# Ledger of designs, part 32: VHH binders against Uncharacterized protein MJ1408

Target 1, 350 residues: Uncharacterized protein MJ1408, of Methanocaldococcus jannaschii (q58803)
Amino acid sequence: MSREANPFKKMPTILMPDELMAKALRRGEKVANEMRQKELPWLLKARFVEEHKVRTIASVVADNLQKVIDKTPPVRKLPKFYQEMVEVLVGIDDFKKSMGAFKWASELVRKLGNEYARKIRKARTPQQAGKLRKEFVGRVKSILEQIHPEMAFVAVAREKLKDLPTFKDLPTVVIAGYPNVGKSTLLKKLTGADVEINSYPFTTKGINVGYIGEIQMVDTPGLLDRPLYERNDIELQAILALNYLANLILFIIDASEFCGYTIEEQINLLKEIKDLFKAPIVVAINKIDLVDEERVKEIEEKLKEVGIEEILKISADKDIGLDELKERLKKIAIKEFLKDKDAENKELEC
Short names: E, the ipSAE of ESMFold2; O, the ipSAE of OpenDDE; V2, 0.75 times the mean of E and O plus 0.25 times the DockQ between their complexes.

## First folded at step 17 (VHH; framework vhh_6qgx_2)

Design p04 (from k05 with A100D D101L; at its last look DockQ between E and O 0.01; V2 from the best seeds 0.00; counts 0 for: pae E 18.8 > 2, placed apart)
Fold by OpenDDE, look of step 17:
Structure p04 (fold): chain B 350 residues (1-350), chain A 125 residues (1-125)
Amino acid sequence: as target 1 above (350 residues)
Amino acid sequence: QVQLVESGGGLVQAGGSLRLSCAASGFTFDYYAMAWFRRAPGKEREFVAAITGSGGRTFYTDSVKGRFTISRDHAKNTVSLQMNSLRPEDTAVYYCAAIDLYYGLEYTPHEYDYWGQGTRVTVSA
């Protein structure tokens, strides 16, 4: 499965029971009308018509449900990030259960269609054939009604999951920092103008994705830009889900504090992020053009006190230190990516 | 021949657990919703729990909610009732029942098509 797209985008629209039944009945009737044009003895014709109608209805319903199954990726085969997102947005167990209902219904309807088709072939009267068809339709309706909640669930789930961002299976750097520290500017400068902005259910703001060669850069406005106590449960879960995506965290500090947050506040956020993520952290002190060297040094020392080892000094606006930053990001992200992949492979072998 | 055969009943102390099982044969199991009913001494048969054909939905009488769990196995053509935290008032003959999906799930016994012979559950104080 090309890891290059949101795997849920392929999910078809979920028809509700009445919609699906209507579709099936219409198609069945169409086929029946065609069969009615055949020159056959009255009983044979009646059986033939009803049989084909039943088979058509069964096929339409069963195939529709099966299509949903076929186009929905198994959760277990998804990257961990997406698995976690399924859990956060809809619940994995409920999702699996619901998909199971689709499978059950599809198979049952198919079986039922075959059974009733055989019965109809043996019908002694046109009335009997018609009665059998009606009974079949009734059962199909009942089956669909029974899985109606699951259908509804999957419909909602689809809506939520289809909007998930598309991440490539590449070394991934997640950008963090308070608002207005220069994250967006930096992202643009590093990746160029080709930044994709996507809105997600768990964020008020879109996620920005860009690329530096083979490295994926992810900016998550609204998630990693404020203290955890300001986040709701869904957001917190989403933040945790980023652990499965991030090979490296790039934390941006505004040296000038023009962003409206003090260095202390920014460092506190950094500490929280550090505690939340398993990935290593690179800190970029941004906007160094706006402060004196002594201030930058002071900030650097404070960062070292909190255990930050990789510190770069940059000005995104003035294009200072960006090349060095790029190189460091690439080096570390690739290294961590390979490490993570190796770990994953080992887990799969166990 | 249609058969529903219950098993798993017995004597248990209050607070204990039992698992009832019902084996179905002689009909297309997948075409039916399954339910458990019970009849206590001197009382009418009452609904306990039901499960849809797909197993996607379960229904319980209020008195057993949180304590009883109904499940079904399509591969084995069985329906089960896990009964936890049993109480003396749960003492009854428990019956497995099947209803054609054509008619949907019902809480009333007369709507069910097939019945087992029942298994006795006795909960001592």
Scores: ipSAE 0.013, ipTM 0.379, lowest interface PAE 8.8, mean pLDDT 89
Fold by ESMFold2, look of step 17:
Order: structure tokens, then C-alpha cells, then sequence
Structure p04 (fold): chain B 350 residues (1-350), chain A 125 residues (1-125)
């Protein structure tokens, strides 16, 4: 199973107008120094030096701006999860506007480079050639200042977006439940594969991504493991972006309550998750080896009262019920994934 | 001929400190951003820290923030990495790199113009 990169991780550092201009001028002067070594008559040397400075400056500026565009995916072509994250973290409209400004500036700088190079080839004196090059530099500085707000916006956007998690386009199960209910042990037992830790907004613990064959498992420490009333609207939107990823929610209950939360508290969190997500929910009652069957039945009845119909009884530590859980997760996640793909196809047909 | 020469690597116990140094020659040092990358056994090179050509801005990967300090000396054409509170996870070959990007920075190895040979850092448990 190959790891896919965060679509924004390839974005280059964004230079501000003075920084980009300074880089371009330094490279232009390096070219000028090389050209000054040519054995040419005085006027021809001046034309040659200034023309190559202009072409170099234009290329450095335009290529830098174009590189940002080339290494930034268009938002409309992203999976909906990433589109929602761009809206939450930076704003899609401003992001699109800024990419347009980079393209406009890159194309204009190239055009001006060609125009001034032609004028310099016709210069009557070395002083005129130098004046034309200075005029070109002034116009490039002006163009960069015109897009300075967009350059600054993209710099901030890059810092916010470069650490977004990487997800494959696969049937996806999102794991939820309080801390210490056994999520980590269960994930390792079910996947056995290398688990990736990825950043996610509003959690310092990141998220864990693993696989059962072609099923993507996402564990959400610090994200879906506490009451949501503690979150503001922006944080909630970031959590809700998981709706575009999750085909199935696996909620883990610790039957023993040794996690530090009562069954009532765990069920209250389940209710919040149920209200928040569109995906169906499977509940796994974990640690059944630590409680008697009467207690497990009590928990199962409370879950049915809440509207949970898919309930599995497991012990991750003792490998009880894991094969049945794995097969049930695959069946439901694949069904929901295909259902979502069919809905997307109908939307596109219109 | 451009050269970047790292020094200061070695074996150290967890919790200890090392100072890496990189001597630069063959280019105008002041115009280059300087960075440290590292390669752990079996891994690809990863960004550790960087300092702009202006010497004003520094950048660190999250796992080393507060423990590592990058600095540069424009008079001596050197860049240094002070590594404190070292952990076994910091074990790697550390590389010095330079890019002609005066005010800015790049985090990806393939964008860098020049590389040193690397210096090995081993942190024992």
C-alpha cells in the first residue's frame, strides 16, 4: 500500500516582492559578470550584457511565480475532504483569486522581458541600454507590489495547509471513542501494517492511518475523543470535514470503565458523534474479558435504545471477536463507499 | 569549486549535546539560505532546520523545536546547529545544504544547489 502525499506539501516557500526581486537581481548580476568577459565592441557588449540581465530577471521572477502555481493543486480538482479543509483554514475564494494573480503576474513579467530585450538590442548607447533595463526592473517591482497581498495570503495558506493529512481514495473507517478504550491496541491488531501519524487541525496528537487490505482505518486521538460542546464553530467545521472521508464510524466502548469514563459518559459521546456524522455507526464493546456477560448485555441494551443496530462484542487484548469485526467493517465500509461513488456519478451526470 | 564541509558529529548519550558546524566556500555565502537535513538509517533525507540568507529568520521541524538552534556567521562563512537534549530518535547523518534564495527558504532536498558529505550523529539510549 503506497503512501500518497498531502496535495499541498509540494508548495514552495512563497517569496515576498522584495525577496523575489533581490533573488532575480542577484542572478541577473551573475549573468552580467559572465557576459562582461566576452570580447565585444563597447556598444555591442552593453547591449549583450543588459539584454541577458533582463532575460534572466524575467525568467527568475516568472518561473518562481509559475512554480507556485504548478506545485499547488487547483482546489476544484481536490477530493471534497481537502476542498472543505481549504475553506475552513484559508477560504477557497481568496485562494483561487491569489493563484490567478500569480498567473497574471508571471505572464506579464515574461511579456515585458521580451519587449525590453527587443528594445535593448536597438539601444543607441550603453547608457540607453542600462536605462531600459532599469525601467524593466521598475515595472517588475510594480507588478510584484500589485500582487503583494496575494503573495502574503498564499504564504499564510501554505503554512496552514502543508501539514494536512494524506488519505487514499479507499473505503474508510473512522474510529471514535474516549481515550484508553482500546483504540490503539485494536487498530494494531486489525491492520498489522505500518501506521502513519498525520497532523490534523485542533489536535496535537495527530491522527493514525492504517489499512486492512484496501480498507483505510483512521484513528482520531484528540479529535473524536471528548465532548464536542468544548469546540468552537471553526473547530467543528474541521471535524465535520471527516464526513467527506468516513464511510463508516467505528465507536469503541470500554465495558470495564477502566478508561476512566462511565458507560453513560461514553454513550453520551456516541450520541454526539451520531448527530455529527452521516456515516453509519458500528459499536464495538471492548474489554468483554474484564466484565461478566450480564454487564455486556446491559450495555448492548443501552446502545439499542440509542438506535445502534450494529454491535460487536470484542476483546482486543484477548483476540476475541476480531475476525468478525474485521469482516463486518469491510462489508459495511465497501457498501457505503460504493454508494457514495454512485451518488457522485449521478451528480456529475446532471 | 563549491564546498560544504560538516564537522562536529559523534557519539553522545541521550540528554547530551552536540554542536555541528558547516564551513562554506566557493560561493557568495551571504546570498545563500543554509539548511540542515538528516537521514536516519533506512529513511530519506528530512528537513531539520534552516536560516535565511539575511540571517534573520530561522525555521525548525517540529520534533527539534526548542532543542536545536541554527545560526550562521557571515564573517566566517559557517552555519552551525546546536543540538541539545538529544534523543535516540535524532540518530542520523546530518547534511549541510545551500540554496540561492536570499530572503526565502525551501524545505525539499531536491531544490538545494549544494550539499555537504554529511556528519554522523549517534545518540545512545
Amino acid sequence: as target 1 above (350 residues)
Amino acid sequence: QVQLVESGGGLVQAGGSLRLSCAASGFTFDYYAMAWFRRAPGKEREFVAAITGSGGRTFYTDSVKGRFTISRDHAKNTVSLQMNSLRPEDTAVYYCAAIDLYYGLEYTPHEYDYWGQGTRVTVSA
Scores: ipSAE 0.000, ipTM 0.112, lowest interface PAE 18.8, mean pLDDT 83
ESMFold2 (binder alone), look of step 17: mean pLDDT 90; pTM 0.925

Design p05 (from k01 with R57S H110E; at its last look DockQ between E and O 0.02; V2 from the best seeds 0.00; counts 0 for: pae E 21.0 > 2, placed apart)
Fold by ESMFold2, look of step 17:
Structure p05 (fold): chain B 350 residues (1-350), chain A 125 residues (1-125)
Amino acid sequence: as target 1 above (350 residues)
Amino acid sequence: QVQLVESGGGLVQAGGSLRLSCAASGFTFDYYAMAWFRRAPGKEREFVAAITGSGGSTFYTDSVKGRFTISRDHAKNTVSLQMNSLRPEDTAVYYCAAVAYYYGLEYTPEEYDYWGQGTRVTVSA
């Protein structure tokens, strides 16, 4: 029940109307068979059996629907990242409406169960008791059929949302840059442990999550490693959800250009990311062991021209500059994380 | 080995003042929002005040706003609650609580990771 888990992993499987009704009827019949063994006058036994069948069916249906509500956190209280993912993948308004339908149906079934149980206790014949129970079952089936679209919607939504990545609520650094600039090597060196691969929409490579103490490091292969003009609006919205996680962007430039992209191409990608993200950017000029000092200075000056003030010079392969980078990342990420928390709290007070 | 240890509770006359203190250990204090909750006799725990990890923002339930002040000392790993103009309805057991990075809108006890044992505050008429 940690706030660090994917908030949708706890959602129960959503039963469709016929599945839920069948489950309730099976449990009701089991209870009815147990009650038939009581030594009671025939009319009192009929009332007792049918009453308990009705109460059991009502409980199974209402509790199942209520459990879905109880195990689904309110979307508006989720971290903004997950709120954005709900909007992109399923739609927040429709999700909220469907939860309301579950609540309405659960409460109505419970109310009907109580009403029919009371009527059955006053039945004058076993046939009347049975007719009341059959009428109740018909009413419950009708209610479930009425909310069938909402039940189906929530089932689809659960499938889309349960596999969203789990991010801890920690200061977060998102790593960006073209393929082969050294991102994976750098991530392993900085974190000192194997990274966890997680699914993310619109990439089959997933995302890599690692840690420097309590700093969450996120590498996004297939997301922030190519020009963003190739993305449609839905894909861009999923990428932009990272704004709600990223306290700092670490952009990696390959000074040697052995990655296959010129410095100009790498800086153009940096500009696109700078325009899309609100977080501050630290640029690490990697592979400085493969180029002369004059080239590194040229790259540094170009970065300053485009507005980058935090620049570090490293070689991930040769362990050059990594201690300084690690400490700088921690300082900025923690500072920005705390600022974001403070800003959100002040905004909610207005 | 996380510990939150409250102190400073006691008996005070209405209109008086009291300062509660909570010493924290066993976790990285700077990364946690801190809060005070209270439980009056026969009632559930209710939110009193919170302070962000940075100390930059403070929050109060309406009934204590203007009378209570929450603060934190990162060097000593303590959070304090200065309670002024105390009223008999402030009588309760006060609990210190910590949660990793303050989460937004709703301040329920279930959201908090760590709790102290509580300190009793009694305000006589």
Scores: ipSAE 0.000, ipTM 0.119, lowest interface PAE 21.0, mean pLDDT 83
Fold by OpenDDE, look of step 17:
Structure p05 (fold): chain B 350 residues (1-350), chain A 125 residues (1-125)
Amino acid sequence: as target 1 above (350 residues)
Amino acid sequence: QVQLVESGGGLVQAGGSLRLSCAASGFTFDYYAMAWFRRAPGKEREFVAAITGSGGSTFYTDSVKGRFTISRDHAKNTVSLQMNSLRPEDTAVYYCAAVAYYYGLEYTPEEYDYWGQGTRVTVSA
């Protein structure tokens, strides 16, 4: 599975029972009509027509359901981030159950198709053959009706999951900070405007993804830009899910407070983020061009008091300190990425 | 509440037969593959047999092929393991397990969602 795309993007549209059945019946009838053109004795022809009709219907239904299965990734094989997102958005157990329903139905319909085809071949009258076909169709309808809730569930799940952002399996830096602290500007400056905007199912704001060489920069507007108490449960879970994505947190502080948040407020947010994430944190004091050196030093001291060790001074707008920041981010992110990968591999070996 | 309750274990002589049964409740039985695992003394839990939700496919570990047969009853929500030609090496606690599956059956215990408490099978020489 190319680690580079949303694994759920390839899921096909889910046909509901009536739609799928209609499709199958249409195709069955088409095949039947073709078979009716064959020059065969009356009984043989009838059996032949009904058999092919049954087989076609079975195939269409079963294959359709199987296609969904084939295009749906196994949750346990997904990166942890995506697993968590499945849990948050739809529930893993329910998702698996529902997909299990698809599998059950697909296999059963196929089995029934074969069974009834054999019966039809042995039919003594055209009427009997027809009755068997009707019985088969009835059973298929019943099966689809039985799994209707699960079909509906998967349809909804698809809609939610298809919009998950695409992350590459690269060292990843997640950007955090209050609104207007200069995150977007910084991201653009660091990445050379190579930023991809991705939708996030539980935010109205898109996720911004950029790249600095071989590291992935992720800006999550609306998630890591407000205190936790302002977040709903889904958002909180999503934030936690980022732990599986982030190798490094880049927290941006606006030294000027023109963003509308005091240094104290910003540091409080930083503390929350620090507690939530296992990844190391680099703090960039931004907009240093707008304040005096004494103020920057004061902020730095406050950051040290809260246990921040990696502090950089920058101005995204004025292109100050960006090269150093970039180098530091790369170094730490790569290191952490490798560490995490090693840990994962060890877990898989156990 | 999900429950898997095994029965049918006991003492049997080598070459003998046993039929294990597992009664399932608390989940949609048809959507789950059912499996039997076993744990011999001093050994890890190992896969024995599995059957898909529809009952259309069965899987066996090599050591039991031709001797054991897994089946399920959809009406009763039960899965059974017919064990023939039992050997001393078949001595173990046998566990019933369930898994919601769609991409294939796994043979590792960690993949299974629900477990029974187990039933002891002892095969004497």
Scores: ipSAE 0.795, ipTM 0.937, lowest interface PAE 0.5, mean pLDDT 92
ESMFold2 (binder alone), look of step 17: mean pLDDT 88; pTM 0.906

Design p06 (from k05 with A100D; at its last look DockQ between E and O 0.01; V2 from the best seeds 0.00; counts 0 for: pae E 17.0 > 2, placed apart)
Fold by OpenDDE, look of step 17:
Structure p06 (fold): chain B 350 residues (1-350), chain A 125 residues (1-125)
Amino acid sequence: as target 1 above (350 residues)
Amino acid sequence: QVQLVESGGGLVQAGGSLRLSCAASGFTFDYYAMAWFRRAPGKEREFVAAITGSGGRTFYTDSVKGRFTISRDHAKNTVSLQMNSLRPEDTAVYYCAAIDDYYGLEYTPHEYDYWGQGTRVTVSA
């Protein structure tokens, strides 16, 4: 699986039973018309036409369902982040069950196609051959109707999952902080304006992804920018899923409080995030250009009191301290990334 | 010879409308899903909209939902994209593409069988 793309982008559109059947019947009729051009005795021609029609219909239906299976990655093989997102957005068990229905139907239709083709070859009259074809089509319709709920489920699932962000297998820094603390500005300044903004089902404002060299920067507006008690269950699960993505958390504090949140409120959010994430945290005190040095020192001391060791002072707007921040982020993120990879490898060996 | 020929591109102000058209020839039109892709400057080609061979279903990228409408005319072997409420970010070269929908419809460009040369759409601020 290309490490660089949302694995679900490969999923084809899901045809509903009537759509799939219509497609199959059209193709079957096309083939039948071609076969009718053959110079054969009447009975042989009839059998030949009906047989090929049945085979074609079976193939179209079975192959279509099989393609969905083939293009859908097994959940167990996905990165943990994506596994969790499947659980959050659609439910893993339901998803697996639904995919199982596709498999069942595909195999059954293929089997029936072969069986009815054989029966048609032995038909004693053209009428009998036609009757067998009709019976076959009826059974296929029934099968598709039986899995209709699962088809609908997978269709919806696809719509949700296809919009998941594409993350690269790189050291990843997740940015957190209250609104208007300067996260977006900082991200833009650090990454040189190559920020991709994508909307995702689990966020209202989308996710911003940028790169600093070989490290991935992720901003999740609306997700890590307010207290947990303000989050719904889906959002909470999404936040937890970020644990599988984040090698480092960059928490931004607005020293000026012009963002509308006090230092105390911001530190409280920091504490919550610290408790939620296993990744280390770097705190950047932003907007230092708007406050005096004494205030910055005060904030720094408060951060130390809550166990923050990595503290940088910056002004994203005025381009102060950004180079140092960048270097520090790279160093820590890479280190943590390698550590996490080693841990994963050990788990796979056990 | 298979041909897809796009038309209807041009310069339009933000909030304006354009209608793109693609004329298809050289293949069985009814068996192919038709799609529009676009490539903005410095970006990769991305899916915009698609319509199944039968014309029964349409699909859109999220950014164009509610603004763009894809349709096809079986009698004329054409596919159209009505673009309303255009935005500067819609500026791109728009490509018509065809895929045999035997196995289903996909959003990935590499799976499409035939491509047009593209028509440029520029949306001014």
Scores: ipSAE 0.022, ipTM 0.509, lowest interface PAE 4.6, mean pLDDT 89
Fold by ESMFold2, look of step 17:
Structure p06 (fold): chain B 350 residues (1-350), chain A 125 residues (1-125)
Amino acid sequence: as target 1 above (350 residues)
Amino acid sequence: QVQLVESGGGLVQAGGSLRLSCAASGFTFDYYAMAWFRRAPGKEREFVAAITGSGGRTFYTDSVKGRFTISRDHAKNTVSLQMNSLRPEDTAVYYCAAIDDYYGLEYTPHEYDYWGQGTRVTVSA
């Protein structure tokens, strides 16, 4: 099941109490003016006008609040990646509480509209009908002010959530490694096209998404390219959310150390990423054209000592080893993706 | 496969009682609110009663308050509707429905995620 759009993009703009009340009053007055043109005795006309004004105001307010609920996906039903992002950015419990307030207010306004409409139908004077409508409006205003904090919270949440990236439901490889190890060059060579840049929380560079057929390749500049001690708790949570996206980690080592980091530093970063992720790891030793074969063998031995079983030797610049890497990535990512889908189906069935 | 199976319908004389049961499978029962809707002959489906996923709150349409009681059993994955003091106006097909109540309960049929096939209740005058 492919997810082609941000689940939160369809959330409507959230009106504050004064804005919503003003919208409802404008619509109510328009309807009242139309109803005044009917040929009725003045008391019946007053009842008819005020009743329809009340029903219109109630409908505009209640439907606006309900539309927010209707257009907001239940977070618990979203893929776990989006669930984690909602928790990090806004807080799931507060989001649920605030949506409950919208529902409560919508139902109460609708109930109140029906009650006052019935009272207006029995009004004995035009002045009594108008007084009842004014009382109704005052009570609606009070209800909206009572939920004002929740309305404000959802407005802020919408702004944070509407720009979340969309990932396809495909076998996914996440690329990691220090800056300048050749990640961008490799991604371009493997995918054959320019990558798509998407915003992602906690990095100003965004994330780069490319494809090898039906394999989604994700590069995360600024997230998986620095040690954990350089991360705050929120950044770490954003990194951990990638566990729900990644079927395979591709870690790039620069054999030449021209990236500015020693092999020991690069392997230490690898160990940290290995501890963070459940997905299997493939290591590509890049820039093998710049070092002796003995050096590459030494790096390979160090990788085996830290538990890496899938090691490829490449040069992205020289197009060495890329076909083998591509085929290995596809095989592992598809296998892990299907295994995850089988596990999800068993969990859902239970 | 999600499945809701109602039982307990039948013919009852006015003033009598019936207990409807709905067995649920194929989803995480505890996370779903359960509701009963009914469709009288020639009318639209209408809300009767609901109970939250936690089981802590219950809701009823005005015409059944005090007469009907909804309950749920988390161990058996069932929801029940005890219907007392039945009236001919209660004659309908009764449907069990489930909704994720993350944002609160819904009272409109089109909002519900899963539906049973219904069980017929006939109340003779």
Scores: ipSAE 0.000, ipTM 0.199, lowest interface PAE 17.0, mean pLDDT 85
ESMFold2 (binder alone), look of step 17: mean pLDDT 87; pTM 0.896

